# Designs tried in a protein design chat: VH-VL binders against Ras guanine nucleotide exchange factor D (gefD). Part 7

Target 1, 231 residues: Ras guanine nucleotide exchange factor D (gefD), of Dictyostelium discoideum (Social amoeba) (q8is19r433to663)
Amino acid sequence: GSNIIAQQITIIDNEMLMAIPPSQFLHKSFSKESKSPQFHDMVSKFNEWARWTSSEILSKEKLVERVVTLSFFIDLAKSCVELGNYNAANAIVGGLNHSSISRLKLTWERLSTKVTQDYDRLLSLFDLSMNYKNYRDEIKSTKAKIIPYLGLFPKDLIAIEEGNDNFTNNNLINTEKFRLLYQTIKKIQSYQQPLFTFKTSEPIKQYLKNISNGLSEEKDFHSISHKLEPR

## First folded at step 11 (VH-VL; from s01 with heavy chain N59F)

Design u02
Fold by ESMFold2, look of step 11:
Structure u02 (fold): chain C 231 residues (1-231), chain A 118 residues (1-118), chain B 112 residues (1-112)
Amino acid sequence: as target 1 above (231 residues)
Amino acid sequence: QVQLVQSGAEVKKPGASVKVSCKASGYSFTRYGINWVRQAPGQGLEWMGWISTYSGNTFYAQKVQGRVTMTADTSTSTAYMDLRSLRSDDTAVYYCARDRWYYGMDVWGQGTTVTVSS
Amino acid sequence: DIVMTQTPLSLSVTPGQPASISCKSSQSLVYSDGNTYLYWYLQKPGQPPQLLIYKVSNRFSGVPDRFSGSGSGTDFTLKISRVEAEDVGIYYCMQETQLPYTFGQGTKVEIK
């Protein structure tokens, strides 16, 4: 099942997370790939997880196979959440939410009730309202090793940098701004912990590391989607 | 402190309807769905249905399909179960329980006794 | 619907002695994600049910270690290594592998 594949995805994501030095979060370095190559490797893989999800569903010309594949990716995202890999889970949910996928009404209506419930629960977790309140509450409440959704850290760091001056009205150093930045970076570092609970499956891991080589391009998704289920 | 607080006991005649409320506090209401479970006197637990507090999507047990409506009001953090065309065998304690996903039903309301008598 | 069958339906236990409750499902509770969605709840007298065990063998927060769950496929067991007075009540197994969710009939545990 999907829990074995989720374990391998989590190994891959954690290796990338562990490789990001803290300097890549300083001075908005994450805004330039040349200043933050390891950070961008993980962002690129996030986008690959999303594109993989969409592309695999769209590759199934037969409705029955497409339903099975859609169900599998919902189960996979759930398995990632159970393992604490919120980064990959959110990427997969992003692929499921792609307009080329969400429009596949014939496919979506054939899901089992359990899978439909699980998708609803995934959407509630990653709901962006109230600044990702549900996700942020989830992360606060867990003490287990997690891989957080990486894309929120640049957003938070930029908000701190843009919303605070370096100096107070009295021309003193604004130490509160720098404390807020430090707290965010320290929090990222607290997630950079090794994994020791999953066995590596080299064939599965190799496949997952090379998935981009066989994927349809996003620019083609809409035309493929329309061919599968004309509107 | 996570809590589910239900409305008070109801006495109804056969053919009437009852609407039980379940007010949530101590967590983000839209994060977790709500299950409704009932227990007839001296009997076991019976799942009635589930509602997403996020989307309003519902799934009902076949036995009550067509007679039950579950709703959620996010502005008041309150879920509702409306059971219509009541029969004497609907006499039960009705529980709401938080859907903690793969953990199960981790928080339960205190129960609402519904008595259907002529 | 998945039928859940518990045995025994009642038992009386001398304090400090073990208790064991069996739960059998009419079909495998192993889901395609590799999990088995089998749960145990305790309903103490005059109280709503409370979660004891999730996914076969995991103790929920605050549940004493004298409670243990085991089993696979269709056959599951809840064990109480040393029954205490506070453990009296009705124990239910329940599955979430598919909708509708279904409970066993319950096992009433009493102190002799």
Scores: ipSAE 0.835, ipTM 0.928, lowest interface PAE 0.8, mean pLDDT 91
Fold by ESMFold2 at other seeds, look of step 13:
Parts: C-alpha cells; sequence; structure tokens
Structure u02 (fold): chain C 231 residues (1-231), chain A 118 residues (1-118), chain B 112 residues (1-112)
C-alpha cells in the first residue's frame, strides 16, 4: 500500500536533504541555482512530486479509476506525514489542491468519508494562515526524525536578512540578527540526520527518481481536466 | 495545558433542543477536529459525529442524522453540538474529544450531563 | 457499521495479577494504507475516557508499559501485565477504520 511508496519517497527526499551544505542557505545563495545546486535539486523534486500527483489523477479517463487514484494520493500524503516527511506530503497536497484537480466534482464526491476527513486534516496541517502556524506547531511537538517542508526556510531567512540591520545605531554588530540566523541554520542542521529504519526497494526507488519522464505538463492540466469533467 | 472545557448540565423536556459548548485551549483550534461522543446512564460510549474545525465539514452518526448540527467558532475556539427534537433516550453525558488524527481521541472534555424527562 | 464485541464484560482481578480483554470486530480493521485503526480507552470512575493504545499496539504518551495491545484483522487483545488499583475502570476498544466510529460494549475491571 501507500506506506511502502511513502518510505521510498522519504529515502529519496532525505538523501537530497542530507546533501545540502549550510552555505547554500547563507547570503541568499538559495536565490541562484549556481550557488545552491543541492537545494535546487530538492526544490525540483518537490515540484515533481506535485506534478506527478496531478498528472496521475488526470491520466485516469474512467471515473472509478480516477477516484481510486485520488484516494491513493491522499493516503500517500498521510503516509508521508506519519513517516515525518512533511516536504513530500506538502508537495502531494499541492498537487491535489491544484485547480485542475479541485474542480473534479464527480471524482471528489465519490471519496469515502475517511479519505475526505484525511484530506481535510492535510489541508489544516499545511494551511498558510498565521505564517504556517499549524505546520510549525506540528514540527515543534514532534520528537522523531523529520524531513521538513524545505520552502519555508528561504522565507524565514529572507525575513531575518531584510528585517534587521547588520549594525546597531552605535555601529556595533547587531547580535539579535545573527542570533536569529544562527537559530534558523541550526534548526535546518538538526533535520539533516540519517534514516536507519527503512529498507530501499531499488525498483520502486528508480521508478520514483525518473517519474517526470512521462508526465503531462502543467500547462495541459486544465484542458485535460475539462475533457474529463465538462461543465 | 491542552484542555477542552464544556458547558454545564442541562435538564430538558422531550421535543426541546440542547446546545452543548466545548471550548478548546492550549493548542491551535483549527489544527484538529472535534468528535462528539455520548454515554447513556450505565451504558457504553456512542460516537455521534465529527466536525472539522478547519473547514466546518461534518459527518454524523445515522442514529442522530437530521437532529444534530455541529459547528465550530474559530474566533472563540469553541465547538458546539446542537441536538434537536429531544427524546428520553437522549439522556446521557455528552463528551467532546479532540481528533488527533491517527493517534485517536487524545483529549476529552469533562462531559455535559443532559437529562430529558417529562 | 462495524460492530465491536468485547469479552468479558466484567473482570474481578487480584492486585498484581494479569488481566486480558478481547475485542472482536465484525469485519477487518485493516485499511487500504496498511494500517489497522484499533484503539483502547480507559474510563476511570468519575472521569472521561482516556486514550491508552492507538493502532493496535502503540502505547500513547504517558501510558505505563504494563499495558500492551496486540492482534490483527478482526481479533484484538489488551493485556495488563500486573493490575494496580489505579487501573480500575471500564475499558473500551474502538475502531476508526471507517465511519461511523464504533466502540465495544466496555469491560469493567475491578479489584478483588
Amino acid sequence: as target 1 above (231 residues)
Amino acid sequence: QVQLVQSGAEVKKPGASVKVSCKASGYSFTRYGINWVRQAPGQGLEWMGWISTYSGNTFYAQKVQGRVTMTADTSTSTAYMDLRSLRSDDTAVYYCARDRWYYGMDVWGQGTTVTVSS
Amino acid sequence: DIVMTQTPLSLSVTPGQPASISCKSSQSLVYSDGNTYLYWYLQKPGQPPQLLIYKVSNRFSGVPDRFSGSGSGTDFTLKISRVEAEDVGIYYCMQETQLPYTFGQGTKVEIK
């Protein structure tokens, strides 16, 4: 089931997380791929997880198959959350929440009540309100190894860099700014821990690494979606 | 410090309505939904329904379908259960419980006794 | 609806002795994600229920290690390795595999 796939996704995401040196989070290096190639590899894969989700649902011309596929991806996002992979979970939720998917009323109406509850819980976890308050509370309360949502760290680091001067009014080092930066970098490093609980399935891992090769492009999603469920 | 505090005991006549409140504190109210569970005197636990505090979506047990409305007020961090057309067999202690997802119902309110009698 | 059946409905146990409670469901509690959503709750006298075990065998935070859950499919067991006075109350199994959520009838555990 979705637990096995989630484990392989988590292995892939953790390998990418472990490969990012801390220098790629300094001096806004994450804004340029040439200065942050490992960071951008993980961002690219995040976008692939999202596009994979939408593309697979849209590839199912029969309503019954589309409902099964939609249900699978909701279960997969939940399985990722259970494993502590919030990065992949948020990517999959992004794919589910895409306008070309959310408009599929016939498909969404056919979900079981349990799957519908789980999707609601996923949306609440990744809600943007109050600076991702629900997500931030979740990862604070979790003591186990996690893979955090990567995209939140650039937002936090930019806010610190641009919201604080390097020097005080007396031309002394602004220790509060550098304390905030240090706290954030140390938090990122605390997530860069090896996984020791999952076994690799090489066939599944290779499939997941090469998933983008056959996917529909996002520009085509609305056209496909309208064909599946016209208004 | 996470807690659910419910409104006080109610005595009602058959045919009336009751609205039980459940105020949450110590956590982000929209993060976790609320279950309502009741227990008739000397009886076991019976699930009544669930509400998303995020979206307002609800699912109700069939036995109370059509007579119950569950709501959530984000501004006061309070969930409500409104049970209409009361019968004597609705006499029970009504609990709200936090939906902690795959962990289950991890925090429960103290209970609200509702007595329906002539 | 999934019917949950507990056995026995009442236990009288000498302090320090083990106790075992059976819970059987009318259909499999294995969900398509590979999990089994079977839970155990304890309602102590005069208190609301409290969570003991989630997903068959996992102790919830703060639950003593004398409590253990086991089982699969439709057959589940809660064991208390050495019953203490504070363990008195009514034990309920519950499933979240599908809505509506359903509880067993409860098992009252008393000290002799």
Scores: ipSAE 0.835, ipTM 0.929, lowest interface PAE 0.8, mean pLDDT 91
Fold by ESMFold2 at other seeds, look of step 11:
Structure u02 (fold): chain C 231 residues (1-231), chain A 118 residues (1-118), chain B 112 residues (1-112)
Amino acid sequence: as target 1 above (231 residues)
Amino acid sequence: QVQLVQSGAEVKKPGASVKVSCKASGYSFTRYGINWVRQAPGQGLEWMGWISTYSGNTFYAQKVQGRVTMTADTSTSTAYMDLRSLRSDDTAVYYCARDRWYYGMDVWGQGTTVTVSS
Amino acid sequence: DIVMTQTPLSLSVTPGQPASISCKSSQSLVYSDGNTYLYWYLQKPGQPPQLLIYKVSNRFSGVPDRFSGSGSGTDFTLKISRVEAEDVGIYYCMQETQLPYTFGQGTKVEIK
């Protein structure tokens, strides 16, 4: 089931996380792909997980198959959360939230009660209210190995860089700014830990590494969605 | 310091209604839903329903469907269970319990005794 | 509705001895995601229920290691390796594989 696929996604995401040097988070290096190639590899894969989710659902012309596929991706996101892979879980939730998917009323109405509950729980976890409070509380309270939502760190680092002067009012180096930057980088490094708990399935892993080869383009999603459920 | 604190005991006549409150503290109220579970005197546990504190979405047990309304007030971090058209067999202790997703119901309120008597 | 059946309904145990409680479901509790949503709760005298075991065999935080859960499909067991006075109460199995959530009828555990 979805827990086996989630394990392979987590192996892939952790390999990318481990590969990012801390220098790619310094001096806004993450804003330029040429200065942060490993960071951007992981961002690209995040977007691929999201596009994969939307594309697979939209590829199912029959309502019954579309409901099964929607249910699978909700279960997959839940499995990722359970494994501590918040990055992939948020990507999949992003694909489910895409306007071309959320508008599929006939499909959403056919979900089981259990799957509907689980989607509600995923939305509450990744809700952006109060600066992602639910998500931040979740990762703060866990001692287990996790893969955090990568996209939140650039926002935090930019806020520190642009919200603090390099010098204090008395023209001394603002050591608090640099302490805040260091704390954030050290937190990222604390997540860069080896993953020893899952057995790699090379056929599944290779398939997941190459999923973008057959996916519909996001520009086509609206047209496909309207054809499936005109309203 | 996570707590669910429920309203006090109620005595009602058949045909009346009761509204039990469940005040959450020590966590983000919208993060986890609320289950309602009741226990008749000397009997086991019976699940009544679930409410999302995030969306307000609800699922009810069939036995109470049509007589129960569960709501959540995010401004006061309080969940409510309103049971109408009370019968003698609704006499029970009513518990609210936090939906901790795949962990199960990890935090329970102290219970609210509802007595329905002639 | 999934019916959950516990045996025995009551047991009296000499302190320090093991105890075993069986829970059987009317249909498989294995969900399509590969998980089995079977839980154990303890209700001590005068208290609300408390979570002991989640998803068959995982001890909830703070639960002593003398408690263990096992089983698969439709047959599940809670074991207490050495019963202590604080373990007195009613034990319930419960499933979350599908709504409505359902509990077993309970097993009362007492010390001789």
Scores: ipSAE 0.835, ipTM 0.928, lowest interface PAE 0.8, mean pLDDT 91
Fold by ESMFold2, fold request of step 12:
Structure u02 (fold): chain C 231 residues (1-231), chain A 118 residues (1-118), chain B 112 residues (1-112)
Amino acid sequence: as target 1 above (231 residues)
Amino acid sequence: QVQLVQSGAEVKKPGASVKVSCKASGYSFTRYGINWVRQAPGQGLEWMGWISTYSGNTFYAQKVQGRVTMTADTSTSTAYMDLRSLRSDDTAVYYCARDRWYYGMDVWGQGTTVTVSS
Amino acid sequence: DIVMTQTPLSLSVTPGQPASISCKSSQSLVYSDGNTYLYWYLQKPGQPPQLLIYKVSNRFSGVPDRFSGSGSGTDFTLKISRVEAEDVGIYYCMQETQLPYTFGQGTKVEIK
């Protein structure tokens, strides 16, 4: 079931989260891979989770198999949310929202009502309205372990850097700016906790680390999608 | 804190309509959907339907399909259940309950008694 | 529709003694994600239902540890290790494995 796979995804994501030093969030270092290699490793894996989702659905030529696969990835995103892995959950939702997938009306219309509800709940959670308010409220939960959506931190840090001067009108240090930066970085660090609750399944973990093997490239997604469901 | 407050009791004749309101407070209204559950006098609980406060999508129980409309007004954080062509077996207490996803229905309104009699 | 059947339909319990409520579903509640979506609610006299147990065995926040849920597949049990006066009410099992959501008939628990 999808809960076992979600556990292995969470082990992989947590290893990458633990490896990011705080310096990679300073001075817009995340804008350059050479200054933020561990941050970019996790971003790259986020994009792989998304591409994996889209590619697996597109690989199913038969409608029934495609519906089962679409349902699986919605369930997988839900399982990731249950484990507190919002990073992987959002990546999977991104793959489901890819234009080559969202256009597959025959496939989407055959989802069960339960899976359709769950997809709606995932969309509400990761909705960007009001500065990701639903997501930001969610991560205040009492879950023992949270892997946050990593891509939101660059936006927050850039907004603080560009919305605040380093010095006040009286040429004093703007302590509010640096307090805001410090609070954001300390919040990231609060999520960098060891994960001891799941045992590793080495076959599944190895598969997930190497999911790029055999996947269609994103540039091919539209043509594959059109062949599966013309219009 | 988190609350769901429902509109007051209603007495209706057969064939009329009733619209029950459910005002949410203490959380982001669009984050969680709303279930409607009713309880006839001396009876158990019966699920009527679900609405996404995010998209407006609905699923209704077959027994009330075609007679019920569930809506949500995000500007007032209020969900509504409109039940038409009322029959005597629609006499019940109607609850709204917050859809807390895999946790279940975690917060319930106080209930709205709807009595359908001639 | 999944039919949920509770037994017994009523219990009279001496305070401090255990109580056990069974719930049986007409088909497996195991979902393809590996979870079992079986819930327990308590409706105290004159009150709306309140959530006790989610996904078979998980206590909801604020629920005392004298409540425990167990079971698998089609057979589920709610246990109260030491019944207290505040536990009086009607207990419902409910499934969310598929729509429509369905409840058991309820089990009324009273103090003797």
Scores: ipSAE 0.834, ipTM 0.929, lowest interface PAE 0.7, mean pLDDT 91

Design u02
Fold by ESMFold2 at other seeds, fold request of step 12:
Structure u02 (fold): chain C 231 residues (1-231), chain A 118 residues (1-118), chain B 112 residues (1-112)
Amino acid sequence: as target 1 above (231 residues)
Amino acid sequence: QVQLVQSGAEVKKPGASVKVSCKASGYSFTRYGINWVRQAPGQGLEWMGWISTYSGNTFYAQKVQGRVTMTADTSTSTAYMDLRSLRSDDTAVYYCARDRWYYGMDVWGQGTTVTVSS
Amino acid sequence: DIVMTQTPLSLSVTPGQPASISCKSSQSLVYSDGNTYLYWYLQKPGQPPQLLIYKVSNRFSGVPDRFSGSGSGTDFTLKISRVEAEDVGIYYCMQETQLPYTFGQGTKVEIK
């Protein structure tokens, strides 16, 4: 079921999270892949989770199969949230929100009430409003091990770097800027912990590591979507 | 300090309407939906419906479908339940409860007593 | 609609003794994601309900460990290992596997 798949996704995401040395978050190193290869590996996998979601739904020519697949990915995102993997959950929600998916009215209208509620709850969690307020509140309120949405750390680090001078108006080192940067890095490191009790399934894990093989390209999504549901 | 505070008790005649309010505090109102549950005197709990405070989407129990409207005002962090065409068997305590997703209904309002009598 | 049936409807317990409440559903509560959406609530006298157990066996935050839930499929049990005076009230099982959400009839727990 989606719980088993979510566990394997979380193992994969956590391995990538733990592999990122803190230096890749310094001096805007994350802006260049050559300076931050492990960070970019995780970003690439995030995009792959999103593309996988969209591609699998679009691969189902029959309406009933497409509804089952859409329902599965909503359940999968929920299962990721339950495990504390907000990174993969947000990626899957991104794939569900893709314009080529959201336009599939015949498919969306056939979801069960429970799945419709769950999708609404996922959207509320990852809503952009007020600088991701709902997501940020969720993360602050939990003490359990999580895998955070990785994409917010570069945004926060850039805001600190560009919103604060390195020197004060008296040409002294701006220690508050560097305190803010250090606290963000320390927060990232606090998430770099081993998983508790997940059981690895090597066949499923290897499939998930290699899902980019055979996925449709994003540039083709709209034409496929229109063919499936012309209006 | 998560809290749901409901409006005060109401006495209504058959055929009238009642609108119960549920003001949320201590959390982001749009993060979690609201369930409405009622309890007739000496009876058990009956789920009436759910509203998304994010989208405004609703699902109602069949028994009250057509007579109930649930709304949410994000600017005041307040959910409302409007029950119309009241009958004497609508006499109950009406609760709002926060939808904490897979955790269930984790925070409940204090209840609003609605009495329908001629 | 999924019908939830509780037994017994009432019970009297000597303080410090165990109590057990059964809840049966008219259909399996196992959902396709692998979860079972069975919940237990306690309504103390004059109070709104409060959440005790979520998804069969998980204690909600602040719930004492003398409360335990178990079961699968259609058959579920709430156990109180040592009943205390503050445990008096009406216990409800409830399902969220499908809408409409439905409650059991309630089990009134009293102290002898």
Scores: ipSAE 0.833, ipTM 0.929, lowest interface PAE 0.8, mean pLDDT 91
Fold by ESMFold2, fold request of step 12:
Structure u02 (fold): chain C 231 residues (1-231), chain A 118 residues (1-118), chain B 112 residues (1-112)
Amino acid sequence: as target 1 above (231 residues)
Amino acid sequence: QVQLVQSGAEVKKPGASVKVSCKASGYSFTRYGINWVRQAPGQGLEWMGWISTYSGNTFYAQKVQGRVTMTADTSTSTAYMDLRSLRSDDTAVYYCARDRWYYGMDVWGQGTTVTVSS
Amino acid sequence: DIVMTQTPLSLSVTPGQPASISCKSSQSLVYSDGNTYLYWYLQKPGQPPQLLIYKVSNRFSGVPDRFSGSGSGTDFTLKISRVEAEDVGIYYCMQETQLPYTFGQGTKVEIK
């Protein structure tokens, strides 16, 4: 079921999270792949989780299979949230929100009421309003070990760098800026902890690590989507 | 502190409508939906419906379908349940309860007594 | 609709003694994600319901460890290892596996 796959996704994401040295978050290093290779590996995998979601749904020519697959990915995103893997959960939600997927009205209308509720709950969690308030409240209130949505750290670090000078108006070191940067880095490091209780399934892990090898390219999503559900 | 505070008791005649409010505080209102559950005197609990405080999407129990409207006002962090064409067997305490997703209904309002009689 | 049936409907328990409440569903409560969405609530006299147990066996925050849930499929049990005066009230099982959500008829627990 989706719990086993969510566990393996979480192992993969956590390995990438733990591999990111703090230096890749300094001096906007994350804006250049050559300065932040481990950070960009995790970003690339995030995009791969999203593309995997969309591609698998679009691969199902029969409506019944497509509904089952759509339902599975909503359940998978929920399972990721239950495990504290907000990074993969948001990636999967992104794949579900892709324009080539969201337009599949015949597929979406066939979802059970429970799956429809769960999708609504996922959307509320990852809503961008008020600087991702729902998501930020969620991670503040949850267990110490999570895998956070990686994409928010560059946004936060850029805001600190651009909103604060290195020196005060009196030409002294701006200690508040460096306190804010330190607190953000410390917060990231607090998430870089080992997982407990998950068993690795090497066949599933290898499949998930090599997902991109079988996926349709995003440039083809639109035409596949219209073939499946014209207008 | 997370709280749901409901409007006060109502006495109504058959055929009238009632609108019960449920004001949320202590959390982001749009993060969690609201369930409405009622309890007739001396009886058990009956789920009436659910509203997404994020999208306004609703699901209603079939028994009240067509007579109930659930709404949410994000500007006041308040959910509402409007029950129309009241009957004597709608006499109950009406609860709102926070939908904490897979944890269940983790926070409940104090209840609103609605009495339907001539 | 999934019918939830509780037994017994009433219990009188000597303080410090165990209590056990059965809940049976008309259909399996196992959902396709592998979870079983079975919950237990306590309604103390004059109070709204409060959550005790989520997903069969998980105690909600602040619930004493004398409460335990168990079961699978269609058969579920809530146990109180040592009943205390504060445990008096009506216990409800409830399912969220499918809409509409449905409750058992309740089990009143009181002290002898």
Scores: ipSAE 0.831, ipTM 0.929, lowest interface PAE 0.8, mean pLDDT 91

